VH-VL binders against Active breakpoint cluster region-related protein (ABR). Designs and how they scored, part 29

Target 1, 199 residues: Active breakpoint cluster region-related protein (ABR), of Bos taurus (Bovine) (a6qns3r647to845)
Amino acid sequence: VKISVVTKRERSKVPYIVRQCVEEVEKRGIEEVGIYRISGVATDIQALKAVFDANNKDILLMLSDMDINAIAGTLKLYFRELPEPLLTDRLYPAFMEGIALSDPAAKENCMMHLLRSLPDPNLITFLFLLEHLKRVAEKEPVNKMSLHNLATVFGPTLLRPSEVESKAHLTSAADIWSHDVMAQVQVLLYYLQHPPISF
Key: E = the ipSAE of ESMFold2; O = the ipSAE of OpenDDE; V2 = 0.75 times the mean of E and O plus 0.25 times the DockQ between their complexes.

## First folded at step 19 (VH-VL; framework fv_ramucirumab)

Design e3 (from d5 with heavy chain S30D; at its last look DockQ between E and O 0.69; V2 from the best seeds 0.00; counts 0 for: pae E 3.9 > 2)
Fold by OpenDDE, look of step 19:
Structure e3 (fold): chain C 199 residues (1-199), chain A 122 residues (1-122), chain B 107 residues (1-107)
Amino acid sequence: as target 1 above (199 residues)
Amino acid sequence: EVQLVQSGGGLVKPGGSLRLSCAASGFTFDSYYMNWVRQAPGKGLEWVSYISYRGSYTDYADSVKGRFTISRDNAKNSLYLQMNSLRAEDTAVYYCARELVPSGYYEAFDIWGQGTMVTVSS
Amino acid sequence: DIQMTQSPSSVSASIGDRVTITCRASQSISSYLNWYQQKPGKAPKLLIYAASSLQSGVPSRFSGSGSGTYFTLTISSLQAEDFAVYFCQQYYSTPYTFGGGTKVDIK
């Protein structure tokens, strides 16, 4: 289900699953070594995702007892399973081009423009996630998760090409694929390191 | 200076229409969700509506849904509230308000207009 | 809809007094709660956001605490300019809802 549909249905600017997972991570997982990098148990992640999808009343109870890595995994899974990536497939080529700009001023202008080009529900959810990841990174001395580590984890999940483009890319050389992944990571890292919107 | 300046209030008969305006200055207008909040005389605060950065998404209180329309013109740094089919219970001071941060993490109203009085009376 | 129950509706206090206002939500709203101050004829002013974060420019005598369904606003030492009406507001989901308000009067 598209993020715009979910937020409308839930009457929330950010999806409930995103808010709840982030809340639990910040509550009891933010200092866990390798948070978001360490994989949770697949069956737990699937079970939690299913409960969210079913809008089950037992979500809060389940969350309280769930392994924190499973909760973190659920958040990643949610973004990965979106019918359209959070940063949209339409803007994917532009993000790739923008992050590759050599002139700092041009890059800043381009990246800010692209950020503002996101659909509103995507943008606010992205900004919500960025703030969370920044808070996670603030605990790097304990959890060992730098902004770069977090960008590596989330970059390819949040920024993906369209299915057509993805298929075309899979047929390309492995080095090209690697470059794209690196660019995806760099895009997220950029927004983690720069204030996304000024007053 | 960051500010919101309102206009467009007044007296109207039941069933009538009014359009409120809110002019923003001192900040990047399209980087903020905007809201309308109203307060009946001697009563508490009631959220009325919000509009997203570029106006693509809106939400309304049930009490005004179908009658009120929130809109914005980012080129003019302006927020609007079109109020149709006005009722006596719509009588209130209406405030436009900006949400605290562009990130949307804190959905608090940090900047308010001065308020506009709307009176619906026969 | 989420109902916000604010108490007390009014309180009389003296300068220097500690004043505590409570807000209860009909369901868990995590930390998605704000506090506002409103003086007669003026728009509300944001005091606290995210349950406990002090808005820039707000005196440190104001503090917020709580999570879930129970929240408090505390004025550690009431000043002359603090006599006003205070409102809590949840932003867990729309419709955003406010408490009924608490009037802080001079004793």
Scores: ipSAE 0.895, ipTM 0.940, lowest interface PAE 0.6, mean pLDDT 94
Fold by ESMFold2, look of step 19:
Structure e3 (fold): chain C 199 residues (1-199), chain A 122 residues (1-122), chain B 107 residues (1-107)
Amino acid sequence: as target 1 above (199 residues)
Amino acid sequence: EVQLVQSGGGLVKPGGSLRLSCAASGFTFDSYYMNWVRQAPGKGLEWVSYISYRGSYTDYADSVKGRFTISRDNAKNSLYLQMNSLRAEDTAVYYCARELVPSGYYEAFDIWGQGTMVTVSS
Amino acid sequence: DIQMTQSPSSVSASIGDRVTITCRASQSISSYLNWYQQKPGKAPKLLIYAASSLQSGVPSRFSGSGSGTYFTLTISSLQAEDFAVYFCQQYYSTPYTFGGGTKVDIK
């Protein structure tokens, strides 16, 4: 279900699954070595996601008992399985083009303009996630997760081609696909390194 | 200096209408969600409404839904509350408030207007 | 709607006293709780967000704690400028709701 529908239904600006997973990671996982890189148990991840989707009253107990890597995995799965990626299908080509700009001033203007082109629920959820990932990276001496590591995990998760776009690339050389993944990582890394304070 | 300056309050009869204004300065207005909060005389605080960055998304307290409309004009750095079908229980001081965004999603109201009184009586 | 119940409704205290104000939610709100201070004729002022995070410019004698349904605001050593009404506010979901307030008066 689209983020704008979820946030309206929940009467929350950021989806509960995002808010609750982030809170638990900050509480129990901020010093976990390899947080977001290490996979949790897949059946635990799917079970937790199903409980969030059903709005089950047992969710808080399940969160407190769940392995933190499964909670981190649930957050990643949520974004991965959105029918439209957080940074949207429509803006995907523009993000790919914008990150490739060579002039730093043109790149910054373009990248900040693209953020303001997101629907407001997508933008506020993205800013919420960015702030969290920055806090995770501040603990890199302990958790071993740099900004680059986090961008590698979340770039392709948040910024992915549509099914139509993906099929157009199936018969292409592997290096075209590799450039897309590199660019997806670089987009997220850009915002982690240049947080939008005023735009 | 960051500030919110309010205007548009006053006395109105039941069933009447009133528009409140809130002028922002000293910060990038269109980077923030904005809120209205009211306080009846001698009573506590009641959240009324919020509006998203571009005004595309809004929400309201049930007590005002269908009667009040929040809006913003980002070119004028201004927030508005159109209040229709006013009732005696809408009598309150109305505050506009800024959220702690874009530095993260914290729905805390860090900057408030000075408040404007709306009195609904015959 | 999530109901927020503050206790006590008022407290009389002397300068230097430790003051504790409590706020209970009708359901779990995780840590999504703010505290505000309001002086007569003035707008509220944010003290604490996210249950325990101190807003910039707020003295360190203020602290917040709690999660789930039970939260506290503590003033470790009351000062003359701290006599005011204090409100908690949940932001777990709309409608955002405030506690009824706690008036802190000079004894």
Scores: ipSAE 0.413, ipTM 0.777, lowest interface PAE 3.9, mean pLDDT 87
ESMFold2 (binder alone), look of step 19: mean pLDDT 93; pTM 0.945

Design e4 (from d5 with heavy chain Y105W; at its last look DockQ between E and O 0.77; V2 from the best seeds 0.00; counts 0 for: pae E 4.1 > 2)
Fold by ESMFold2, look of step 19:
Structure e4 (fold): chain C 199 residues (1-199), chain A 122 residues (1-122), chain B 107 residues (1-107)
Amino acid sequence: as target 1 above (199 residues)
Amino acid sequence: EVQLVQSGGGLVKPGGSLRLSCAASGFTFSSYYMNWVRQAPGKGLEWVSYISYRGSYTDYADSVKGRFTISRDNAKNSLYLQMNSLRAEDTAVYYCARELVPSGWYEAFDIWGQGTMVTVSS
Amino acid sequence: DIQMTQSPSSVSASIGDRVTITCRASQSISSYLNWYQQKPGKAPKLLIYAASSLQSGVPSRFSGSGSGTYFTLTISSLQAEDFAVYFCQQYYSTPYTFGGGTKVDIK
């Protein structure tokens, strides 16, 4: 279901599943080597996702007992299963063009304008996630997760072409995937390196 | 410096309407969620409503839902509260308030207007 | 709706005293709690956000603690300007709700 529907139903600006998974990773996952890179057990991830979807009263107990890599995996799965990527299908071409700009001032203006073009639930959830990922990267000496590592994990998850755009570029699938994935990573890396304090 | 200046209060009869205004200066108004909070005489604080930075998303306390409408005009740096079908229990000082940090996640109110009295009485 | 219960309703204290105000939530609100100070005829002033984060310009004698359902605001050494009413506020979900207030009076 769309983020805008979830946030309205929950009367909260960020989806509950995002808030709870991030909070648990902040509590006991910040020093986990390879957090977000290492896969959790898939059946645990699906079970936790199902409990969130059902709004089961056991959520908090499962969170406290669950392997932290499964909790990190649940957060990634949530974003991957959104009907539309967090950064939206409509803005995908603009993000791809914006990150390719050579002038640093023009790039900054463009990239900040693109954030302001997101629907509020998407923007607020993205900023919430961005702040969390920056805190994870601050502990790189222990958890071994650089900004680049985190951008590699989340870039393609949050920003991806629609099926229409994917098929329109089909002259060489390998070349298109390599180019698009690199750019998707660079978009997220840009925002991790240039936090949008004033947009 | 950073300032919220309110206007538009007064005395109205039950069932009447009023429009409160809040003029912002000294900060980028369009980057902040804005709120209304009220305080009945001698009572505590009650959150009334918020509005997102573009005005696309709003929420209301149940006690005012369907009667009050929050809005903003970013070109004029102004926040509004349209109050319809007013009741005696709506009598309060009304404050506009800014959220602490852009993005709306920190729903702490760091800048408040001076308050506007609304009295609903026959 | 999440109910916030403050205790005590009032405190009589002298300059230099340590004052503790408590706030209890009807359900867990994690650390999504703010503290405000309000003087007569004035708008509230933010002191603490996110349960324990000190707002810029607020003296370090103010501190907040707690998580879940139980929170405290502490004034470590009361000053003349601290006589006011104090409110907690949850922001876990709307409607955002405030505690009933704690009046700190001069003894």
Scores: ipSAE 0.379, ipTM 0.763, lowest interface PAE 4.1, mean pLDDT 88
Fold by OpenDDE, look of step 19:
Structure e4 (fold): chain C 199 residues (1-199), chain A 122 residues (1-122), chain B 107 residues (1-107)
Amino acid sequence: as target 1 above (199 residues)
Amino acid sequence: EVQLVQSGGGLVKPGGSLRLSCAASGFTFSSYYMNWVRQAPGKGLEWVSYISYRGSYTDYADSVKGRFTISRDNAKNSLYLQMNSLRAEDTAVYYCARELVPSGWYEAFDIWGQGTMVTVSS
Amino acid sequence: DIQMTQSPSSVSASIGDRVTITCRASQSISSYLNWYQQKPGKAPKLLIYAASSLQSGVPSRFSGSGSGTYFTLTISSLQAEDFAVYFCQQYYSTPYTFGGGTKVDIK
């Protein structure tokens, strides 16, 4: 289900699953070594995701007892399973081009323009996530998760090509694929390192 | 200086219409969700509506759904509330309010207009 | 809709007094709660956001605490300018809802 549909249904600017997972991570997981990098138990992640999908009233109880890595994994899974990536597939080529700009001023202008080009629900959710990841990175001395590490984890999840483009990309050389992944990481890293200015 | 300046209130008969305006200055208007909140005389606060950065998404209190329309013109740094089919219970001071941060993490209202009185009476 | 129950509705206090106002939500709202101060004829003023974060420019005598369904606003030492009406507000989901308000009067 598209994020715009979920937020409308839930009457929340950011999806409940995102808010709840983030809240729980910040509550008891933000100092966990390798948070978001360490994989949770797949069955736990699936179970938690299913509970959110069913809008089960027992979500809070389940969250309180769930392994923090499973919760973190659930957040990642949610974004990965979106029918459209958070940063949209439409803007994917533009993000790739923007992040590759060599002139800092041009890059800044381009990246800010692209940020403003996101649908409003996507934008506010993205900004919400960015702030969370920044807070996670502030605990790097303890959790060992730098902005770069977090960008590596979330970049390819949040920024993806369309299905058609993805299929085409899979047939390309491994080096090209690697380059795209690096660019995806760099896009997220850029926004993590550059506070959103007025848009 | 960051401020919101309101206009457009007044007296109207039941079933009538009014349009409220809120002019923003001192900040990048398009970077903020905007809201309307009202307060009946001697009563508490009631959220009325919000509008997203570019106006693509809106939400309303049930009490005003279908009658009120929130809109914005970012080029004019202006927020609007079109109020149709007004009822006596809509009598209130209406405030426009900015949400705290562009990130949307804290959906608090940090900047308010001065308020506009709307009176619906026969 | 989430109902916010604020108590007390009014409190009489003296300068220097500790004043505590409570807000209860009909369901868990995590930390998505704000506190406002409103003086007669004026728009509300944000005091606390996210249950416990002090808004910039607000005196440190104001503090917020709580999570889930129970929240408190505390004025550690009431000052003359603090006589006003205070409101809590949840932003867990729309419609955003406010408490009924608490009037802090001079004893």
Scores: ipSAE 0.865, ipTM 0.930, lowest interface PAE 0.6, mean pLDDT 94
ESMFold2 (binder alone), look of step 19: mean pLDDT 93; pTM 0.946

Design e5 (from d5 with heavy chain V101T; at its last read DockQ between E and O 0.95; V2 from the best seeds 0.90)
Fold by OpenDDE, fold request of step 23:
Structure e5 (fold): chain C 199 residues (1-199), chain A 122 residues (1-122), chain B 107 residues (1-107)
Amino acid sequence: as target 1 above (199 residues)
Amino acid sequence: EVQLVQSGGGLVKPGGSLRLSCAASGFTFSSYYMNWVRQAPGKGLEWVSYISYRGSYTDYADSVKGRFTISRDNAKNSLYLQMNSLRAEDTAVYYCARELTPSGYYEAFDIWGQGTMVTVSS
Amino acid sequence: DIQMTQSPSSVSASIGDRVTITCRASQSISSYLNWYQQKPGKAPKLLIYAASSLQSGVPSRFSGSGSGTYFTLTISSLQAEDFAVYFCQQYYSTPYTFGGGTKVDIK
């Protein structure tokens, strides 16, 4: 289900699963070494995701007892399983082009324009996530998660090509795929390092 | 200075219509979710509606759903509330309010208009 | 909808007094709770956001605490300008809902 549909249904500007996972991470996981990099138990992640999907009242209870890496994994899984990536597949080529611009001013203008081109529910969720990841990175001395590390973890998840484009890329040279992943990481890193103050 | 200036209130008959305006200045209007909150005389605060950055997403209290429409014109830095089919219970001071963070990280109302009195009476 | 129950409805206090206002939510709202101050004929003013974060420009005598379903606003030492009505507000989900308000009057 698209993020715009979920937020409307939940009557929350940001998806409940995103808000709750972020809150829990900030509450007891933000200083965990390798937070978001360390994989949680797959069965726990799936169980937690299922509870969110079912909109069970026991979500908070489950979160309280859940391993923090499973919670972090659930957040990543959510974005990965979106039918459309958070930054949209429509804008994927444009993001890839924008991040490759050599002129800083042109890049800034392009990246800001693309940010503004996101649907409002996507945009606010993205900005919400950016704020969270920045907070996580502020604890780098303890959790060892830099902005770059976080960008590496989330970049390919938030910015993805369409299924058609993805299949086309898989059939291409491994080097091209690697370059795309790098670009995806760089896009997220850009926004982490250049927080939008106006849009 | 960051401010919201309201206009458009007044006296109206039941079943009538009224349009409220809220002019923003001192900040990037399009970067903020905006809200309407009302307060009946001598009563508490009631959230009415919010609108997203570019107006593509809105939500309403059940008490006004289907009758009120929130909108915005970012080019004019203006927020609006179209009120139709007004009822006596809609009598209140209406406030426009800005949310604290563009990111939605904190959904508090940090900037308020001065309020506009709407009186629905026969 | 999430109901916010605020108590007391009114309190009489003297300058220098410690004043505590409570807000209870009908369900857990985590830390998604704000506090406002409203003076007669004026718009509400944000005091505390996210349950415990002090809004810029607000005196440090104001503080917020709590999570889940129980929250408190504390004025450590009441000043003359603090006589007003105070409201809590949840932003866990729409519709956003406010407490009934607490009037702080001079004793």
Scores: ipSAE 0.932, ipTM 0.965, lowest interface PAE 0.4, mean pLDDT 95
Fold by ESMFold2, fold request of step 23:
Structure e5 (fold): chain C 199 residues (1-199), chain A 122 residues (1-122), chain B 107 residues (1-107)
Amino acid sequence: as target 1 above (199 residues)
Amino acid sequence: EVQLVQSGGGLVKPGGSLRLSCAASGFTFSSYYMNWVRQAPGKGLEWVSYISYRGSYTDYADSVKGRFTISRDNAKNSLYLQMNSLRAEDTAVYYCARELTPSGYYEAFDIWGQGTMVTVSS
Amino acid sequence: DIQMTQSPSSVSASIGDRVTITCRASQSISSYLNWYQQKPGKAPKLLIYAASSLQSGVPSRFSGSGSGTYFTLTISSLQAEDFAVYFCQQYYSTPYTFGGGTKVDIK
């Protein structure tokens, strides 16, 4: 379900699954070594997601009891399963071109303009997540998660092409995917290192 | 200096219309969701409406839905509330308010306008 | 809609007293609760956000606690400038709703 539909239905600017998973990670996961990198148990992740999808009143109890890596995994799964990536299919080519700009001033102008081009529910949810990830990275001495580690986890999750090379044409998938994945990571890393204050 | 300066308001008969304005300065206005909150004389606070960064998404309290329209002009750093079909119960001081974080990380009202009195009476 | 029930409606207290104000939500709102102070003729002032986080410039004698449905604002040692009306407000979902207010008066 599209993020704009969820936020309207929930009467919340950011989806509850995002807000509540982030809150729990900040509460008891901020010092967890490898948070967001370590996989949680898949059945726990699916169970928690099902409870969120059903808008079940038992969410709070389930969150408090669940392994924190499963909660982190649920947040990642939510973004991965969006019908359109958070940063949208429409803007994907522009993000890829913008991050490749060599002039720092041109890159900054382009990257901030791209944020302004996102639908408002997508933008506020992205900024919400960025704020959280910056707080996680501030605790790197304990949790061992750098900005680069977090960008590696979330870059490809939030920014994906609508379609990858799927036919037998002789494009090297490894080179194309490595370039695209590197750029996807660099987009998220850019915003983590250059927090958007004016957009 | 971060501030919100309000204008508009006054006495209006039931069924009348009024438009409130709120001018922002000292911060990047387009980076914030903006709100209206009202307070009837001697009473508590009631949230009225919010508007998203570009104005593409809005929400309203049920008591004003269909009668009030929130809008913004980011080029003028201005927030508006168009109030139609006014009723006696709309009599209140109206405040514009900014949220604490551009990211919605905390949805608290950290900057308020000075308030504008709206009186609906025959 | 989420109803916020605030108590007491009024407190008469002296300088130096410890004052506790409570706020109950009609459903769980996690920690998504703010506290405001309002003096006569002025706009509200944010004191506490996210149940327990102290706003910049607010004296440390103010503290907030709670989660779920029950929240408190505590003034550890009341000062002359603290005589005001206090409101809680939930931001779990719109419509954002406020408690009815607690007036803190001079005994």
Scores: ipSAE 0.849, ipTM 0.932, lowest interface PAE 0.8, mean pLDDT 90
ESMFold2, look of step 19: ipSAE 0.824; ipTM 0.918
ESMFold2 (binder alone), look of step 19: mean pLDDT 93; pTM 0.948
OpenDDE, look of step 19: ipSAE 0.917; ipTM 0.955
ESMFold2, look of step 20: ipSAE 0.814; ipTM 0.917
ESMFold2 (binder alone), look of step 20: mean pLDDT 93; pTM 0.951
OpenDDE, look of step 20: ipSAE 0.914; ipTM 0.952
ESMFold2, fold request of step 23: ipSAE 0.823, 0.787; ipTM 0.920, 0.897
ESMFold2 (binder alone), fold request of step 23: mean pLDDT 94, 93, 93; pTM 0.953, 0.951, 0.951
OpenDDE, fold request of step 23: ipSAE 0.931, 0.931; ipTM 0.964, 0.964
ESMFold2, last read: ipSAE 0.837, 0.845, 0.849; ipTM 0.927, 0.931, 0.934
ESMFold2 (binder alone), last read: mean pLDDT 94, 93, 93; pTM 0.953, 0.952, 0.950
OpenDDE, last read: ipSAE 0.931, 0.929, 0.930; ipTM 0.965, 0.963, 0.964

